VHH binders against q8rxe9. Designs and how they scored, part 41

Target 1, 356 residues: q8rxe9
Amino acid sequence: SVATDDTSPSVKKRVVSGVQPTGSVHLGNYLGAIKNWVALQDTYETLFIIVDHHAITLPYDTRQLGKATTDTAALYLACGIDVSKASVFVQSHVPAHVELMWLLCSSTPIGWLQKMIQFKEKSRKEGVENASVGLFTYPDLMTADILLYQSDFVPVGEDQKQHIELAREIAQRVNHLYGGKKWKKLGGRGGSLFKIPEPLIPQAGARVMSLTDGLSKMSKSAPSDQSRINLLDSKDLIVDKIKRCKTDSFAGLEFDNAERPECNNLLSIYQIVSGKKKEEVMEECKDMSWGTFKPLLADALIEHLSPIQARYQEIIAEPEYLDKILSEGADRAEELGAVTMRNMYQAMGYYQRRRY
Short names: E, the ipSAE of ESMFold2; O, the ipSAE of OpenDDE; V2, 0.75 times the mean of E and O plus 0.25 times the DockQ between their complexes.

## First folded at step 20 (VHH; framework vhh_7pa5_2)

Design l15 (at its last fold request DockQ between E and O 0.65; V2 from the best seeds 0.00; counts 0 for: grease 25.4 > 24.2)
Fold by OpenDDE, fold request of step 22:
Structure l15 (fold): chain B 356 residues (1-356), chain A 124 residues (1-124)
Amino acid sequence: as target 1 above (356 residues)
Amino acid sequence: QVQLVESGGGMVQPGGSLRLSCAASGFTFDDYYMYWVRRAPGKGPEWVSTISDSGGSTYYADSVKGRFTISRDNAKNTLYLQMNSLKPEDTALYYCAKGSDSYASGWYREHDYWGQGTQVTVSS
């Protein structure tokens, strides 16, 4: 009895992630989140979406949206997204997002959306009458973004939990309303129309602190650009920012001193970007002055970011290449989404187009 | 669910003082920058002040610098705005807002979460 080890190749679970076309990423984002996110592509089938339909739900510059979209795509590719492992595409390039959104809207009680904090707040600020319908319905769009691809996992931050929960609830409701025996009676396979997505909390990456305050995280919310290193900062700007960064008056350098948060931060950054062990950094830098260490740190940062910047420039310099990547990504997305849409139209009782 | 609830607003005479509070829930409060925004009648939103996640750094609009003080108690998940030397021009609905910079998010919706606001009226 030859135990046929039916090792059916374990189909990789699917992860979907969306980013707005902002075009800016700082060192804290990169080291804290993006690197870990990029690593997911080795374990999961990953879909990376530039969500430009979401961008228009807020005030935006029409002149910049296109550039922001391509810049964002280029930057994330430069950060390590591998097109052989992941699909990268623009939301608006896949019409099924909006189609599915419409279908989901029909199954979403208005009360669910009214409870969304963002709508409540904006409505209050702008007046309920002046709030856009897009702002009201964008959670359904987000739900469509997730469910269209039968996603197993969605990497989310804590502030996005509400949206994931909504997506789960909508998926469950649609499965209940149209799935199972009802769908089978209409000629479908029956069962669930949607997988219920689960949140994926990536491992905590490095916490990079502000260059102007070692007790505060590096953030885009800080008004001063001097507080952060952006991934696309020029070499000169990196040198200048490090030169001007806040430091203390203590002699030598040391880790884990509560009285020297800036020192700890800068050493930590150096450790991460140099790839050295903490002990190695301590031995190397313990007797350095700030005058010696700052240039060293700047050089290490420049070296670390140079490949990313070079790749970014390469991609931006070849618009046809980027277009091809995005087009291929969109094609893959359309293929995946087509099955979902077919099932949904069938389950919801639409008269289906017959191709002859 | 992210919740921000402002309180402490009211009517005061010019030169008076108010202390606003914002109770935060539904997120890790000490991981986010917080800020105050105000909206005066007939005007768009105006940034007032920002405080870093730890409270180590504070920032102010020029219009309120020297008069307003932003602070936070991370143990209580509460944001504060001490407003001194109030002027009629400070009359507005004041909103507490959460920063959008999250390191953990694979979904980047740069949506600012704002509270419902608390009304501040400065009138003789």
Scores: ipSAE 0.528, ipTM 0.823, lowest interface PAE 1.2, mean pLDDT 90
Fold by ESMFold2, look of step 21:
Structure l15 (fold): chain B 356 residues (1-356), chain A 124 residues (1-124)
Amino acid sequence: as target 1 above (356 residues)
Amino acid sequence: QVQLVESGGGMVQPGGSLRLSCAASGFTFDDYYMYWVRRAPGKGPEWVSTISDSGGSTYYADSVKGRFTISRDNAKNTLYLQMNSLKPEDTALYYCAKGSDSYASGWYREHDYWGQGTQVTVSS
């Protein structure tokens, strides 16, 4: 309508997140971490990479990798990834990850990898001889995942901060070795081949405890499936797990009584999944028995998870739709990575293929 | 930097007892599940016992149930394994292991960090 409308482009900072192809997600994963990681798409340009190459660094079930990959993609999409804001793709669908990993290996001193937590575990005589090269070098693959897209931020848990520091060190070293005057002479901006990524610690999510021990985190490490609600548990299974969960013999329900960790946990879950304020929950539930409250909690869980489950089923029921999402994500990633790879090969002095 | 240092291993006759300790540093100890894992000669790693982050839940392999007790002191960042009624098949290198984050996962499979190990030898 207005011919002189002044519209300026806006470029968001880029976030790259790796996602293990586990094939399953429990309520603690979702409310404690994943929900906030997905929400980064509202502030940043986000790439969610399902890292199937990383899954093969230890023994795995070859019959399940593909299914776990697609199930994981479907679960993360169902958790709220908006494909108009974020890209979801499979790591192995973009060969540049491995190409860059190889190039970065030539710039990574062996001693830097030997300091990594996972390799220190394997440095014992019996462990070192059995550790695969993949297990030893996968920090370079993670570095490639990050640097390929000129990532500004990388959301990680505390267990992976060391890997981000290694990625930063490798980027700095590559910029030193192949950047500067040589890179500027080749047309490079600012003399740096790679942005130096920063770790991003997303806002902590809810603290969700085990259904069998209100003092312990909900965790896949607990042997019993009864200890957790999985995002895809059926209505009947949710009801059964809540019916059987650990409670106490006190009258009424209350938050923040140290003698009642299960009560605090179950009320906290109810508060979150119902969307109610703490004060509303206290007034609603204070005089309830467990027999009254448990069906209320189960219904709230079922209602909260229902949209996620419906979205998941929609995605899984149409494999071509999921393939299209992943293919389009891989195409966008390949386009971004091609620029990086061309620049890296040029900076390293490779003879470039000519396309007529 | 994560560190796990096991101690308390040694040689003992069948039926004897040992108490293993694991001093932990470089991470928030009470946020993580902890494990004991062992490697017998010529065999791969075998899970022995798990304890939850709070210490409220414990789990044992069938081969050690009733004989071994896992515990932790979160104020001192220390994990323990009390081993009673030891058998020759308990002979192994015993490792203290740290679990991964309970809520988040990322690029890496759940790769537990293990200490250096402490040798337990049960012989006549």
Scores: ipSAE 0.550, ipTM 0.814, lowest interface PAE 1.8, mean pLDDT 86
ESMFold2, look of step 20: ipSAE 0.539; ipTM 0.805
ESMFold2 (binder alone), look of step 20: mean pLDDT 82; pTM 0.837
OpenDDE, look of step 20: ipSAE 0.429; ipTM 0.780
ESMFold2 (binder alone), look of step 21: mean pLDDT 82; pTM 0.837
OpenDDE, look of step 21: ipSAE 0.472; ipTM 0.799
ESMFold2, fold request of step 22: ipSAE 0.424, 0.427, 0.504; ipTM 0.775, 0.763, 0.801
ESMFold2 (binder alone), fold request of step 22: mean pLDDT 82, 82, 82; pTM 0.843, 0.834, 0.835
OpenDDE, fold request of step 22: ipSAE 0.486, 0.492; ipTM 0.805, 0.807

Design l16 (at its last look DockQ between E and O 0.59; V2 from the best seeds 0.47)
Fold by ESMFold2, look of step 20:
Structure l16 (fold): chain B 356 residues (1-356), chain A 124 residues (1-124)
Amino acid sequence: as target 1 above (356 residues)
Amino acid sequence: QVQLVESGGGMVQPGGSLRLSCAASGFTFSDYYMHWVRRAPGKGPEWVSTISDSGGSTYYADSVKGRFTISRDNAKNTLYLQMNSLKPEDTALYYCAKGSDSYATGWYREHDYWGQGTQVTVSS
């Protein structure tokens, strides 16, 4: 065989990222992580996969899955994915994901999966809800998402490194079972069937806190929508949320006072969305009341989010355009995956269909 | 590997009290909102309470407000639920659940990680 992408340093390394089809993004998601994940497209060959197959492993609304999928794609495009640099596609549009998953399952020790889903299987003891085979085996589907594209890196938070380590272990096992001399004797190139992916920890983004508690991160886990700014909140709703957000009774505004976490948070958000330096914000705001500052912050938020919202609305309003982006992404992914699948079927000894 | 282990359940008379604990490991506990969820016989899961990552914000279902108190000790990676003035309708299997306070939206889903549960039975 000939040198692979790993041996050609002039070719960009590949990053594969999966995103759940949730359809919702708040300011904390965007500034804290998504912006930096999208920026990886400037350095790497990037694939962003909307993982709709993963969504069905838990109870879900069949009437909403398609919409959540397209909403999520539109939101990520509006957040700055450039289709000339990156591919965006839906997992289910590339059948190779589930084909590879099946092959990987046949080589994955059951004990490795049991460690990953132990709490999920407990539901069978305690009610009408039972863990599905899909829930038990989805770590193999995630592994397929990663390995299918010979990924060099997978962006994850530090807490998710365990999931990548399982994918690495499965890849190593499959390479040992089916690669090398055995694969060469079946007509293959020999060597490894899969690259062993590495976790990529993107540079941490802004720390954005709850609007109702400056010591707690902004989170969709909070029951109150007042605690967060969503990327698609209307101008009036942004004004109302900022008007009602928690503040304090101190005079003036300042950064980095541990007794004033809300003040620090709101000034930090203002700094980020206005694009000003911290020193500029300190001088601008130090003598302001909350009544003066809140409208200033709301206006800066509206100005920052309006282009994203406008882009989102353009994409959603033109479903043929979005369908074209997703279809072209899936075509690119199918091309990449076809090589991996042909090699995997060959190495496992399948009779492959000949294309005349 | 993420693990959540509930304890402290048992049988009590109406009006009694119990304190549930949830020992967490395999993740940075202080980065996440945490929840208590319960499942009564023949019913689906019911949200009971939520606490923010810092512990500064707490939320309760209407059915338990004023009777239950959620808390956490981030130094010990432990979530608690103090249950007072217990009623027969509080009888359920109680789970702690790891929430999302992550800014990332990658492969992870909120509520992927529930504990085994601890049984609370309120009867005479």
Scores: ipSAE 0.533, ipTM 0.820, lowest interface PAE 1.8, mean pLDDT 86
Fold by OpenDDE, look of step 20:
Structure l16 (fold): chain B 356 residues (1-356), chain A 124 residues (1-124)
Amino acid sequence: as target 1 above (356 residues)
Amino acid sequence: QVQLVESGGGMVQPGGSLRLSCAASGFTFSDYYMHWVRRAPGKGPEWVSTISDSGGSTYYADSVKGRFTISRDNAKNTLYLQMNSLKPEDTALYYCAKGSDSYATGWYREHDYWGQGTQVTVSS
């Protein structure tokens, strides 16, 4: 009995994520999240979307949107998103996002959207009458973004849990309304039109703390730029920020001392960016003064970020290259989405265009 | 579901004090920077104060520096704003706002969550 090793290439599950074109990434973002995205590329079929349609639902600078979009794309690539493994594309480059949104809107009770916290809050601030329809409906757009590609998993932050739940509910509803026997009667395959997406809880990346407060996470919400290392900071700026970072007056350096949060943070950063083991870092740095360690850390940071910066510059310097990457990403997205759209139009009873 | 509920507003005379509270729910409060923002009639939103996730760092607008104190109790999921030496210019609707996720952990919209606000009126 020859055990037919049915090594059917296990179809990688699909992960979709989107980011608004907002520009700068700091070291905390990179070490805490982006690196994890990079890792996902090996395990999953990954789609990374620059979601520019979402960007316009709030006040924005029309002059900056394009640049922000390309910068975001370039930065992601520079951070290790591999176009051979992942598809990177701009939301607006794939019309199917909006098409599917429209279809989903027809199946989304208004009450579901009215319950969205973001809308409620914004409406309270600006008045309901002044809130844009886009602001009201963007959760359906997000749902479309996810469901278009039959996503298995969506890495989301805590703030997006409600939207993921909405997406799941919409998917279920559409499957119920149009899927199954109904779809089959219309000539379709029947069954589910959409996979029900699941949130992917990313493994907690390294929590990088503020350079000015070892008890606070590095954040864009901190008013002072001195509190964070941005990925695109110049060498001189990195040196300066590290030089001025908050330190304690204790002798030597040590990990995991609650009284020395800055020390722990800086050592942790050093450990991560140097690729050294914790024990190695302890042995190396235990007797160092801050005067000795800070330059060492700065150098290590510069060394670690330099390739990213260089790659970013290369990408930005070659707009045609980036355009090609984004175009190819969009093509792939369109291909994947086309199946979904075809099924949806069929299931919903649309007269289909015959191509002659 | 993220929820922010402000309280503690009211009418006070110039030179008076108020303490605002913001009850937070639906997210890990201790992981986020929190903000106070105010909106005066006919004016745009004005940033008032920020506190880091741990509460170790606080930031203030120049207009309120020395008079206002932001604090938080992470165990109670509550943000506070102690307002002293209130001025008529401080009259506004005060909002508690959740900071953006500092980490690009996934799908995100840069939407700050704001509460409903609490009215502060400083008038003689």
Scores: ipSAE 0.327, ipTM 0.721, lowest interface PAE 1.7, mean pLDDT 89
ESMFold2 (binder alone), look of step 20: mean pLDDT 83; pTM 0.856

Design l18 (at its last look DockQ between E and O 0.70; V2 from the best seeds 0.48)
Fold by ESMFold2, look of step 20:
Structure l18 (fold): chain B 356 residues (1-356), chain A 124 residues (1-124)
Amino acid sequence: as target 1 above (356 residues)
Amino acid sequence: QVQLVESGGGMVQPGGSLRLSCAASGFTFDDYYMHWVRRAPGKGPEWVSTISDSGGTTYYADSVKGRFTISRDNAKNTLYLQMNSLKPEDTALYYCAKGSDSYASGWYREHDYWGQGTQVTVSS
């Protein structure tokens, strides 16, 4: 329903995406999802939030959080975030996220949080008496991340639908409790305090399979690093992983043979990273042996990833540049959030500080 | 709503066998890697085994290689762990855990969904 822009070019909907400070991305992540998340910046006003506050809801290494945060920001920038189109910033650099979270907690029935599957599963692991308040309340923090910016859309996978629905329910409840005539009587403009966010399913990315099993997707969940190409793998490591990847003993190479899932996967990767049409790849590769094709694939991967790796290295080598990007993103986010927070405090009846 | 329900635990003598099951619902089971993780008294979580979404690839911790076998039945949405030659050191609460999909870099971490666990006790 909101797939096209049938209005004036100056009217843009806003997308907000959260990004865990993990510091790593594999080819399957990139081609299957992240590339299309970044591409949303071409259609929407886009905010990418490195969610460091969310990272502390479970045990973590205090010595590594900052580095993981900056590494993650640098990697997503290297994946194609254009700072002229989108903002990237660190969640903790905008205090309004936690301010709004606190306000939303008073409007969130405790039973709504108790039902969240991620709390239930993590609480079982650690015991309910040992679960942190942060683990229990982090769905309100995610809701604050979304609502603070009057977001129209939030990119979602199947695993995250319940959290977007909770954010929608909280927004509707707050609008009912504090908006409309009640807000107007307190000096506000009336109407809704929050837009009701909608889930967004980006255009599907490529399906990239494991290097060790062409029927299994490439995944961070696989313990073996041999199963995946990471965006930051060295040239030598890429060559070695391709040399060792699973293949078959059939003659020639072809797409779409159900008995040759590795062949289909490796040709599909080659097609994507080389930028060639499927028919062109078929004609080029049909009579190749694996011994001929594997170096070709490795070279194409290296060429495709080299600009990303170079961009990443530029960014991490210049901490002041990265700091500037993140600071500018946080400044824009602060401007947007300040309006929301002012309205929320007014609608809730707070005595607001006077500035002369 | 994602649900993972483990069963099949119990008391067994050293050298015995058990088969654990994990019934999965609320997600597309075939799209995810699955794990077994255990927690012994006084120790933190220990990874035991992983199986790919198709079931074609399996991984094991060194402490259980050759004794445990992970498997899955995607038609029944069920994960299994066959545990042979059990030792007292295998005594733990065993959890199945759902892997993340290709959107794992969003607001949530890997292994965000675990079952309630099933107790395995190996003693004379």
Scores: ipSAE 0.517, ipTM 0.814, lowest interface PAE 1.9, mean pLDDT 86
Fold by OpenDDE, look of step 20:
Structure l18 (fold): chain B 356 residues (1-356), chain A 124 residues (1-124)
Amino acid sequence: as target 1 above (356 residues)
Amino acid sequence: QVQLVESGGGMVQPGGSLRLSCAASGFTFDDYYMHWVRRAPGKGPEWVSTISDSGGTTYYADSVKGRFTISRDNAKNTLYLQMNSLKPEDTALYYCAKGSDSYASGWYREHDYWGQGTQVTVSS
């Protein structure tokens, strides 16, 4: 009995992630999240979307949106997103996002959206009357972003759990309303129109702490830029920030001392960016002064970030290259989304255009 | 579901004090920077204060520096703003806001979640 090794190429599960065009990433974001995304590319079919339609739901600068979009794309590519493994594209370049949103809106009770915290809060702040419809409906857009590609997994933080749950509920509802036998009667395959997406809990990335407070995480929310290393910081700025970073007065350097959070943070950063083992770093740095260690750390940071910066510059210097990448990504997205849209239009009873 | 509920506002005389509270739920409170923002009538939102996730670092607008103190109790998921030496210019709706930095998710709507606000009125 020849065990036919049915090595059917295990269809990779699909992961979809969206990022707003913010244009800036700090070391904490990179080490904590982006690196994980890069790793996902090997395991999953990964779609990375610059979600510019979401950006317009809040006040924004029309002059900066385009640049922020391209910068974001370039930065992700520079950080290791591989276009040979992943699709990178801009949300607005794929009309199906909005089309699907519209269809989903028809199946979304208004009460579901009214319960969304973001709307409630913003509505209270700005007045309900002044809140944009976009702000009210963006959860449906997000749902469309996810469901359009039949996503298996969505990396989400805690703050987005509600939206993922909404997406799941909408998917279930649509499947119930239009899927199954109903869809089959209309000539469709029947069954589920949408996969129910699951949250992907990212592996705990490295938590990078603030340069000015070892007990606080590195954050964009910190008013002081001195508290963080941005990926695109110049060499001189990196040196300066490290030089001025908060340190203690204890002799030597050590890991995992609660009384020395800055020391632990800086050593941890050094460990990560140097690629050294913790034990190696301990042995190397245990007797160092801050005067010796800070330059060492700065150099290691510069060395680690230099390839990213160089790649970023290369990408930005070649707009046509980036455009091509984004176009190809969009094409792929359109292909994937086209199936979903076709099914939805069919299931919902639309008169289909015949192409002659 | 992220929820921020402000309380503690009221009417006080110039020179008076108030303590605002913000009860947070629906997210890992101790993982986020928190902010106070205020909006005076006819004016845009004004940043008031920021506190780091651990509470180890605080930031203040120049207009409130020395008078206001931001603090947090991570065990209680509560943000505070002690306001001393209040001035008429401090009259505003005060909002608690959640920081945007999430290490965990690519889907970060950098939407600062804001609460409903609590009214502070300083009037003689």
Scores: ipSAE 0.293, ipTM 0.713, lowest interface PAE 1.6, mean pLDDT 89
ESMFold2 (binder alone), look of step 20: mean pLDDT 82; pTM 0.841

